# Miniprotein binders against a2bj90: the designs that were tried, part 24

Target 1, 235 residues: a2bj90
Amino acid sequence: MSRSARRKTSALNTVLRVVEVFASIQGEGPFTGTYSVFVRLAGCNLRCPFCDTRYAWSLEAGKPLGVEELVEEIARYEPSLVVITGGEPLLQRHPLNSLVEGLESLGLRVQLETNGILPAPARDEQLWRVYHVVSPKDVPVRVPGAKLHPSWVDYARATGRAWFKFLVANEQHVREVAEYVAKLGIPRSRVYIMPLTPEKLDMKELLELHSRIASLAVKWRLNFSPRLHLLVQLP
Short names: E, the ipSAE of ESMFold2; O, the ipSAE of OpenDDE; V2, 0.75 times the mean of E and O plus 0.25 times the DockQ between their complexes.

## First folded at step 4 (miniprotein)

Design jc8
Fold by ESMFold2-Fast, scan of step 4:
Structure jc8 (fold): chain B 235 residues (1-235), chain A 88 residues (1-88)
Amino acid sequence: as target 1 above (235 residues)
Amino acid sequence: SDEFKKRFEEVVRKMEELIRRYEETGDEKYLEEALRLAEEAVRLARESGDPELISYALNLLAIVLFLLGRFEEADRVLEEAMKIWEEH
């Protein structure tokens, strides 16, 4: 049968390029310890030197999945939290809003991980209603092309549904983060610092790194995010 | 200059509005116009000679290219942004 332009446009608006879907424990940020399903979307508008998910950089890395099919797959896990990550999920913004609508209709909590270069959700988007963990790449290890969109600060103030998470290796990094968030008017209560973990650490080294960064969080009056999944050896 | 900054910011604002129109309608005409504006932003950034601004503008161009399905071009633009940054 013939395919209409309307059918093609509708399919485009309801298809996501997905790298992987898996169940684990959210190891990072404000929902650490939550049984979650992770949905990794393809495509990223940054090339971070420290990126551990380079396989997701290209949109070609993702398999096309219909929003309805993806909602059904996620629901089978019966998660307490759906974590939508990538790449950069906001590159697939239109079908992502449709996915969020489907997940919310099932009463599922949704958290988005984003680099914050693209604008924060508008009030008429489904994405306005979910949680966002924004990982600016402006500091402390600046990534070329990275610039946090100012609307994310406004969104955080308006909704209380955004937090800002920064990878740090040492106290100088924490100082740079503290100066950055103060300059932008981001409340410390919305800021997490997280250990920048080198490629290979044994469990003792990993725990010692966590301890050092956690101590800096106390010293600088910021929130601490572990990488719990690494400590408990989950994906 | 203040005038340059305002012009660059206005181009970016118009580009973001067009991307939003595309996301609401699915109409590729908005992405075609956004591409023109992204290319203009890159030209303005290159005129400034500021590696940070050039890298940011190239990132915006890559976003539009991703939305257009031009993945190889997007990747090349992002590689250029990294190279410009490393050179400075």
Scores: ipSAE 0.579, ipTM 0.826, lowest interface PAE 1.9, mean pLDDT 85

Design jc9
Fold by ESMFold2-Fast, scan of step 4:
Structure jc9 (fold): chain B 235 residues (1-235), chain A 88 residues (1-88)
Amino acid sequence: as target 1 above (235 residues)
Amino acid sequence: SDEFKKRFEEVVRKMEELIRRYEETGDEKYLEEALRLAEEAVRLARESGDPELISEALSLLAIVLFLLGRFEEADRVLEEAMKIWEEH
């Protein structure tokens, strides 16, 4: 391989493969209700059977965008929160740190959504300074290949900038989550349970499911995450 | 067995270190070595007969393949992981 080819390969690390950028309301997790810009990155290291965003699974689904161009696009929305999601954003870790640096330089608040299989940020990464919502897929939904990296618990304790969001369908799932977080030493204050929504629920069924899971959150002394965007019919 | 699990965890730890070195240096040689270790992890997992461990190893192999730009192979490996888990 020539040096020119190697330089071209290095340059690819300054771009992100992006599926979509859009404004909406954050419907999930600790920032529910916040006016946000969503940046969906391509590629995922899991194949969850309940996945709503299968179109983002392949890295080929993403269009290459330069970090500077993407920062400018995001800034035009004047968001209260930038939500970087995917697929799995940490698959594009190097250019993602550059994106975060650009967004932080503009004073924008950034939240990353991750499956937590790849390690938590190190202190020398730009990602160390932003918020993270970790969605483990090993418990209770038992997705093949999913295993939460233990560094996320250390990161949460050290920074107070990570929360853990679990998909649940019933009380047995909530019990499994409670046992899991106790075993790992995750404080209940950092834990959210969220309804696992089957495809094609009508509005009455969706509201009833939210009510049941919210009641379980109260009973088990955990935080509740709605899927607010589904209830108000936003993307 | 416990011995296979310990050896698997050791291989995974070395692979993570190589990926970290790649992120620091940009040198693809670290990804090439990580690929060899990912393939060893898959071999060890298959020898264990544990479908959970096999799926975990295949997911890790897919990560290295994605980083190498081998997207179609990564997608194929992840589809295999799902099939293996569902069969067991």
Scores: ipSAE 0.274, ipTM 0.656, lowest interface PAE 3.6, mean pLDDT 84

Design jg1 (at its last look DockQ between E and O 0.70; V2 from the best seeds 0.00; counts 0 for: pae E 6.7 > 1.5)
Fold by ESMFold2, look of step 5:
Structure jg1 (fold): chain B 235 residues (1-235), chain A 86 residues (1-86)
Amino acid sequence: as target 1 above (235 residues)
Amino acid sequence: SPEVEELWRRVEELVREAERLLEETGDLEKALELLDEALRLAEEHGLPELMSEILNLKAIVLFLMGRFEEADEVLEKAMELWEESG
């Protein structure tokens, strides 16, 4: 490899661009309600109109942190779950694998949140053993360039460690999700529908939307994900 | 028309080869070259749906090359095209 490529590879293995580290409750998906430490990585390969973490879009938003010091900081919280999120965490894949190795060596359970555009973990990656909540943005919300990489379905089937979460606003969206997951062969037990909140709603509107989407989840026999942190006003 | 459909297939071929390079060999400079060619063809013939897809892939390649400011600019352009294309 060139000298530039070797230096870039070395820097990417041990340093992460991190926007914030904080303790809260996982508010979405299969681990809803779990005491968690969130590690928000900088950089995203999408500019979703409904994104509620726009401050993490730019890589400049992150501070460089060494993986070893980050592991020690996370461990001090004694979390039940470490949630790696962002932006899109897989843009920093090499040092992310190093972080996962450090966390796993301490027996900490790790969950990754990803938009699924980059490929699922290979068997020889540390990320292979991590739980993943994949949030495709190509259905029903159809963000340009947000195509789910097909390896995520293969990974989910091979490992049982991936779930798929979709933002929906109405029954037509739920129908589109149902058709999409059926075509891809994703079983309903791995699918979550979650309320799409494209702009701030008051609490009454938020509860009404939750009720409507939860009712649709029951009707369509899909799992429901709240946005619990919004309902209880946690970060 | 058949000319537009043939152009679409050519753009898709360039994009698929760039995706293959990204995933298999890691030849990021070649992948970027192919995506730039695909983008020029899509823009010349008014294919905004394909332009947005190409721009998002280009951003991934730029990010992996360490060209972060350029990646951010490309993503903002992709969002502008999204907003215009309804």
Scores: ipSAE 0.041, ipTM 0.449, lowest interface PAE 6.7, mean pLDDT 85
Fold by ESMFold2-Fast, scan of step 4:
Structure jg1 (fold): chain B 235 residues (1-235), chain A 86 residues (1-86)
Amino acid sequence: as target 1 above (235 residues)
Amino acid sequence: SPEVEELWRRVEELVREAERLLEETGDLEKALELLDEALRLAEEHGLPELMSEILNLKAIVLFLMGRFEEADEVLEKAMELWEESG
């Protein structure tokens, strides 16, 4: 078999379990406000109590899509940013690297959202070249099984392509985050605090919560991430 | 007391070796064996928080092996144990 035929066979056998693909505005993190296509991968290694995407927890919730088919679907949206989220995308690490290769071949910018429990990308992975927003679940709201892999701190220092985003409800949470990142040697410039939003908040309460957490970000000299999509009622 | 400390140390050693095998794309079947042994020891000690943590790591191994239904079951058990513990 030729090298070309073998490569095509490998690509056809590479599938991702995908829950949904949709266009929206990135509402969180360093790329807030960017026109994006969201690719929600199925499967998660955590069961967070306040998870708003519980429908993505099981890998069986995802439709099997070939990498080439998914790249073509994403490209039709003409996005400024491709956000790969889930569940936990790194559970599908091998086909995810193939997806990233396909997206980068089209000149598309990619951001991965991860809980950071699985190791950061190695230099020989396609994932090494893209942006990562890591959301540790070990502080300040502790989730069973959550522990940030130390390689994410090394990856952030080596590449400048990782940020750490923490859900916070009050000043005590911000203090715990500040102590945590200082202990790990994470620069404050790579740290975002984001409102931990209870599901039933009305728009006034949601805005008030954003205002309080933003004020704490200024006080503690950390970056602030809104949940902009919630404020403007986008998915 | 010394018996308790020694069993806890053994659980830590098993979990660390399983994590090492997982990180190096090693033998997933061996990682699963080590985690099952760690789980048995944690259960003998009546440590539901530690059992929950081991089950979360076991779920990752099961996902990587393509054993999705078993991974889901293990995570449901981990959540129940965590809630009971605290």
Scores: ipSAE 0.226, ipTM 0.617, lowest interface PAE 4.2, mean pLDDT 83
Fold by OpenDDE base, look of step 5:
Structure jg1 (fold): chain B 235 residues (1-235), chain A 86 residues (1-86)
Amino acid sequence: as target 1 above (235 residues)
Amino acid sequence: SPEVEELWRRVEELVREAERLLEETGDLEKALELLDEALRLAEEHGLPELMSEILNLKAIVLFLMGRFEEADEVLEKAMELWEESG
């Protein structure tokens, strides 16, 4: 490898394209209610019609930030959890591993949010050590190009650090999720269903939707994820 | 039609081989070539939904290559074709 290729690879490994960094409460999944710093990375390999963060789809929507600077910024919030989200964080896998290393060195817990299309972390990656919430986009609402990578099932079995979060609007969607996870051999204890909110709902409609989907979660013996941040009007 | 089924089969074979290359070898250039051939076949037969699926996979390859601007363009085209397909 030429000195120029090594310099390009080193710069690529130390800089993230970041849309925003903010403190809030984790509103979704197994860490719901946790005081968290959110790092929203730019770039997504999907164009989900129900995406609430469309502004993060392009890599150009993000600013280049050094990993060290970003670790220092995150640490100032004294978070109980660091949530790496965005479009698709795993598109920036290399500098993301460096970010995780920096955050873990400070004793910070890290959770990744991913669409599960890209391969799960390998054992030699820093990402292997963190928590993952995988949000498949192939079931129940199929997004083009969305296919859950099989390695996430293996990662979940090997580590116990992965959960699967599915967007659902009705009982048919919940059935499809239940069948899908059974077929893949994903334990129901690792599965969350979350209300699909395609449009801006008022608070009454949002609560009614939450109630309906939560009742379906109980009926189908699945975990329920709220959209707590929407209910409490936080980012 | 049998011709459309054969086309789908050929496209699926190309896509699966591209996926395999991404997973096993990391040969992104070869994966991109296979997806471009799959896209050509889908385009020749007027299959916008299939084109959209292939374009989404192509975007992943382009992202992995660090070709981010091209990946964004491909994803926009994939979205347009999906919206047109109903």
Scores: ipSAE 0.356, ipTM 0.719, lowest interface PAE 1.4, mean pLDDT 90
ESMFold2 (binder alone), look of step 5: mean pLDDT 81; pTM 0.771

Design jg2
Fold by ESMFold2-Fast, scan of step 4:
Structure jg2 (fold): chain B 235 residues (1-235), chain A 86 residues (1-86)
Amino acid sequence: as target 1 above (235 residues)
Amino acid sequence: SPEVEELWRRVEELVREAERLLEETGDLEKALELLDEALRLAEEHGLPELMSEILNLLAIVLFLKGDFEEADEVLEKAMELWEESG
């Protein structure tokens, strides 16, 4: 092993607990429609009642995978975007920074999905340099104990690399989001509203829900995130 | 203060030595010992950011040892400290 390789990797920063790795289309947020590889990390610090990925809640749900092995697996897909999600990826913060370093060394674009409860990246972290979609759970869905860390707003202003994505079911939710982002000083251009999809919607119901939330986005001058993968029946 | 800055550097030196041991020797027990000392110092001097960093590193060491349930508990404590600091 070269000296350069040893300096870039340490045992402390080289293992992640991974639930799944798969190729799909990014269905949500600012990169909707992008050919992506999804890396779902294990462990979450919330227990949201509407959670679609409860199987990732425990750290034990993931299998240990070395950062170098994971980078090689991701690279084989030749993705336009690597989406790191979970659980809450920031719970595995140190090896996550090493993963990001490896992916950026290959010229790959990285997006992190986070609940925003843990602090935003510091300037000396590899995570400072990648894109973040922050999904607050304090408003409008009011998950107990959830609170957006204020450093995410500062990070978004400093870097232009964070957006805030809110689950909404109706116009009252959109109003609460508008009041929340105004109070925190989050620009509307950084805000997405996305349909809160109940389990067991048929395709007609799913499309009608998307239409209603998209219309509210226009009315309230916010960005709209679909759940495109659900509409086109991809993972 | 200069005293707090020097203490911060001392804690970071313990953390760096633990990381070096993991990389070069794989001595998980000695890494835990250094991280426990670092955590004690950070707790005694009220340094929640360093405490959270040390707890995350402790969780990684516990993960490498196969102590997954204890790692989950340590991560929950780290999350609480990060929230309290901000």
Scores: ipSAE 0.014, ipTM 0.200, lowest interface PAE 7.3, mean pLDDT 80

Design jg3
Fold by ESMFold2-Fast, scan of step 4:
Structure jg3 (fold): chain B 235 residues (1-235), chain A 92 residues (1-92)
Amino acid sequence: as target 1 above (235 residues)
Amino acid sequence: NEELKKLIEEAEKLFEEGKRLEEEGRLEEAAEKYKEAAELFLKAAELAKELGDPEKASEYYNKAGIAYFLAGDFEKADEMLEKAMELWEELG
């Protein structure tokens, strides 16, 4: 039996529910501006009021796709970064670890976007070795059911591979974020504030909001994440 | 199985009611509906497992997990998602 045949047979036992796969520019967080392939997994354990991907909330929104097939599809884009997002990708933890293994075997850089409610990766998971952008929904605009798992702070300190990204609309939100991260011992160097963008903003309003939140990031000595894809009208 | 069908239909109805209440800003009432839905999804998952349908059992444990998270019961949510993953691995 060839290695390829054994890998293909093994991959049939590992399936992800995938909503979409597309190429774009990472518009948010520490890798802003990177040519990326986005893999949106189905299912979410939250219902955020300002979620722009509500179509991914249900597991039924995703079609079953084998890990090997998905790795091959991603590789065809030749991305500088693979962004695995959702829903909440950690809801599909086991096949996700297999996907990450396949992507890393090709030398691809992987970033996970997670709400941080489920535990951070353990050392024996493939997910331990990739980058994580954690978006807590505890503060400042609390989402019902949201609570950051404390293991994410330990993971960030141990690996240096996690950042915490918070949606903020005003200075009071920034103050609440600053108090939250200080209380949990999250280094400010690992913290991003990002504009909370309502659906119906024109380009002038969107730019003004970005400018205001960026100014607050400077004032409070936090990192700023734009929503660059919105500013340049990409997916 | 008629019992399984009844459990799923009721669970899905409660889940949709929870979603509607959440959209209306009635968050506490939404959490209660999600909890009721989660309990019925859990019963459905256990019954599907007893009936020898691990694929459906895994799906219903996942739905129970999502509903428990939305209800704020993170311990139950984690338990359900763990059971779903165990059954998913066994399908292999």
Scores: ipSAE 0.015, ipTM 0.175, lowest interface PAE 7.0, mean pLDDT 82

Design jg4 (at its last look DockQ between E and O 0.38; V2 from the best seeds 0.00; counts 0 for: pae E 5.7 > 1.5)
Fold by ESMFold2-Fast, scan of step 4:
Structure jg4 (fold): chain B 235 residues (1-235), chain A 92 residues (1-92)
Amino acid sequence: as target 1 above (235 residues)
Amino acid sequence: NEELKKLIEEAEKLFEEGLRLEEEGRLEEAAEKYKEAAELFLKAAELAKELGDPELASEYYNLAGIAYFLAGDFEKADEYLEKAMELWEELG
């Protein structure tokens, strides 16, 4: 038995490794435009080549914060939405459930951003009752190690509290997304396509890319997610 | 390759058992299952590499890293997640 691993695992019960907490506007997904507090958790189980937040990949990037302390910090912002993101937040699942419990006790609406590799919440988890935006990395551009856990489709059907958000660059990507969601039985109403933004675009190019992807969303009868924070130059 | 498939199936089973035990609050037993899963994913990654499939090796190094993370072995988690990335970047 590994006592070191057991003790480290037990520590995750009451403490989260947090990279940053900041107020902004949710720029993506079903709650686009909402005044939000973002909580970026450390640690990630993927190394995506297009990742904008590589600084969050390691646990060392995060400061240890107690759940109660973090709830108090979030509450001071008086947000309409708490966005828990990362890295991959579900890597810190046990203390994350405790955080969600604390936030829910204050009547705060919570959204989790996840790559969907780890299982969806079970009914007896606090995470069962919050919103989830799942960003699969197995389509259209596959990332090594990325495989959507099938429980996310079951969770979405059971609760109506999960959406699936895909980064797309062109119509072929949209076709691959459409085939993927049809195969899994995901309703189009639960699917968002979002522009895959290269490292450097000027504002005109960024707007033109948004326009093209939005037009494809209309053509394929899918929802469109902007990257609004990039367009309005917020974090 | 039947040996590779068996390693993956066993690793996935142990990983799912770990998740169930953790849900029940049986953290020590969960960590043991995650560690065993990680070791089997690592063997799968090494076998995939020997078979000339670096893409598949990268995938299983990543899964080993995830399992080590959940087991509380953050040093090994970082090691194998980084190894997965290195293989991915070599592939272009």
Scores: ipSAE 0.190, ipTM 0.551, lowest interface PAE 4.7, mean pLDDT 84
Fold by OpenDDE base, look of step 5:
Structure jg4 (fold): chain B 235 residues (1-235), chain A 92 residues (1-92)
Amino acid sequence: as target 1 above (235 residues)
Amino acid sequence: NEELKKLIEEAEKLFEEGLRLEEEGRLEEAAEKYKEAAELFLKAAELAKELGDPELASEYYNLAGIAYFLAGDFEKADEYLEKAMELWEELG
C-alpha cells in the first residue's frame, strides 16, 4: 500500500457524514422510553414515500465529523443509549465500526437503526456487538430495492441483538407482516409493528391511529412500537 | 428478458464479491468490484427503460448508486440515487 492509499483508507475509516446530533427519548422499538443521543447519518439507499427524514437522503446534507470528536460530543450528554440512525447508517459501515469502538470504550450502549438492505454485521466487526432494529421496506409497503438481506435473520438467531420493526396502517398490513416473518422464520417475539403515520396528523388522529395499531398488535400477538416522541412532542 | 437477467446476475455476483472482499479488509479490491457492479446495474437500468419498465429502471439506478457509494464514489452515488428518486416520483 502506498502512503497515499493508507491516508485515504484511514480518513475514510475515521470520518462520518452527520446530519445532526441531539438528545431525546427513544420513541420506538425495544428501547422505547430510554434517554438517548441520536446520531443521524447522511445518505440513504432508499427514497421511501413515507420518510420523515428526507433531508438526510443526500450525503451532502451531512457534515464531515471525525469519530473522536463525535464520541466526545455524544459523551457530553451522558446518554443511557446511543442511537445511530439517519438515512441508512450502514452506507458508512467502516467509520461506523470505528464510532462503535469509541462509544463502547466509554461503556455506552449502542443501538443501530437500519433498513436491512445491506448485510448484517460480521463477527469481526464492532457492529456485531451492538443492538439492531431492522426496518424492512419490502413489507407491507413495497419500496423498490428494499429486499431484506438474509444475513439479518441469521444475525438475530445467533446474537439475540436484533429486532424487526414494520410500518403498518391497517389489519391487512399486519397480516402481511405476520406471513412474512413466518416465512423467514423470524420469532414473533422479535417483531414490532409501528403506526405508519401520514403527514399532518393532529394529536387526536395520532392517538386514534396508535390505539388501532396497538389493538391489532394484541390480536395478532406481535409487539407494538409507539412513536412515543410524536405523542410527547419531543424530537 | 435474458440479457437483463444476465446483467443483474453478474452485477449481484460482483456486488457480493465486493462485500466479501470488504469483510476481508481488501478495501481497494472491494471498491473495484463495486464499481464493476455499478456499471452493470446502469446497463440494466437502461435496458429496463428500453423494455418500458421504469419501476425496474429506478430500482437498478438505486442499486448503482449504492454500489458507487460503497466504492467511495459519492458524487456518482448521489447522482444515481437522485435519478432513481426522480424516476420513482414520476411513477406516482
Scores: ipSAE 0.503, ipTM 0.806, lowest interface PAE 0.9, mean pLDDT 92
Fold by ESMFold2, look of step 5:
Structure jg4 (fold): chain B 235 residues (1-235), chain A 92 residues (1-92)
Amino acid sequence: as target 1 above (235 residues)
Amino acid sequence: NEELKKLIEEAEKLFEEGLRLEEEGRLEEAAEKYKEAAELFLKAAELAKELGDPELASEYYNLAGIAYFLAGDFEKADEYLEKAMELWEELG
């Protein structure tokens, strides 16, 4: 393929619709506490009642940004981790692979957050080498159509680069998660339970909920994920 | 139901073809495959509703919404994602 043709096809896959880029701390999952730059992509294939980023649901909420420009912006923050989130980032899979290539060429560590409805990365995708935190929405809060694609379990076992995170409010929810992950063959070391926080909790209630869910994580021998950014009042 | 299984099998095949075309940079062709998949997922949702299975109907409406989103039909995507949520509350 000629240089001109290569440049044309590259340009077509180098634009992402981005809601926001900001620095903060990764507050959830296996990389909790890491200084991170968050890239929130527009568009989501779910309308979860507990979503705290409803402003990212519409593709129109994002502005088109070139991948090269985005890589430069991210790099200026000097992040320890780049967290790609959204909506659902895999809805923009093609240009997302280009972004990952650019970030990894600079030695930046990348984590993707996904609801797992779309398939896991293929071996020849740039996303194959990225860390993934997969948050299935069909258990214990059963969001319609949120079935986890089975390839995520295979991917996690093959690569060690995926973890599964579940929102829970009580022990019944934890039992449901335990049964679900056992049925799918997801090892406990890859499973996080995280507090399902109602919209209007004061700090005392938030801390009590964290304490209860953390105790359940110990009891059920699952990993615990805080919502650390809420506890320390960061975005 | 065999009719439902065939609809879903074909819809999933079209969806996977869309993903492959998108990977190859053939974006207009990918969108057409996603649209075709969306229409079959919608037919599957309506059939599941006729069979009295609102859980399956909700799942297939959501899949139709996803496929319409990838095809660029955001109005239909929103419509069917909302319809999936309405049926989900029946399960509740």
Scores: ipSAE 0.108, ipTM 0.534, lowest interface PAE 5.7, mean pLDDT 86
ESMFold2 (binder alone), look of step 5: mean pLDDT 85; pTM 0.824

Design jg5
Fold by ESMFold2-Fast, scan of step 4:
Structure jg5 (fold): chain B 235 residues (1-235), chain A 87 residues (1-87)
Amino acid sequence: as target 1 above (235 residues)
Amino acid sequence: DLDKEIEELIKKAEELLKKGLELGDPELIKEALELFKKAVELAEKHGRPELASEALNGIAIALFLKGDFEEADKYLEEAMKIWEKAG
């Protein structure tokens, strides 16, 4: 059992390990097209073979920044949306709640991107009040150790503030996603499929892939997410 | 009902890990780590590779929180080996 003094001391720690902060357009998910500031946090609890941001896997990849300093930096961009991503942001859950509180106090809309392995927010967390895009790694390309925490489905139903986004390459992947979400009781209205894009894809191939996956979204009655930033050549 | 026992160990460890994260309490993280290790032992002993992989992931998370990044990477590598072997 921990002593009260140790818990009080730990509660004062409000430092995040941050890889990068930059302005762009949200290219993915329910807020596609929104002028956003991206905050990439360091550290990840998975090693996905299709990961585009392997440089963020280690916590040591991140610079320690105080929450108040980070809030001020984000605010200077005057964004319509703050996207908190990374590796896995919920690994830094305690200071992340403090960051969210600071951003909400400025009236900023916040979206978190998470692999969903760690539990969904509790009602008493600041994270309860913001938007979440959950990217389960259970399907279609299964990642070792990945299992969606069931609390995310409950959170989505209770709040309407979570969506589930899946990378797909072909119709078999879409079928596996459809079966997965049906089994878990995730409403189709909360599900996005997005093209799995290889690192070196020319513009013609990228457009053809987008067209194919979008057609599958219509066929399977799921939402479609582009990777708009790739199409318009933004970071 | 071994699967249920292992799942309950993982669930309790996850709850302790979440509380340790919220409070920044290293003792809760340490307790979570011991429960994840127990879950790995039971899962491996009884041929439950999916549960073993899930518990190994939990160990890696706890180690990341302790700052033991090199050790965390080793547990993630073991999780991948077990998963690949299971097919």
Scores: ipSAE 0.015, ipTM 0.420, lowest interface PAE 6.2, mean pLDDT 81

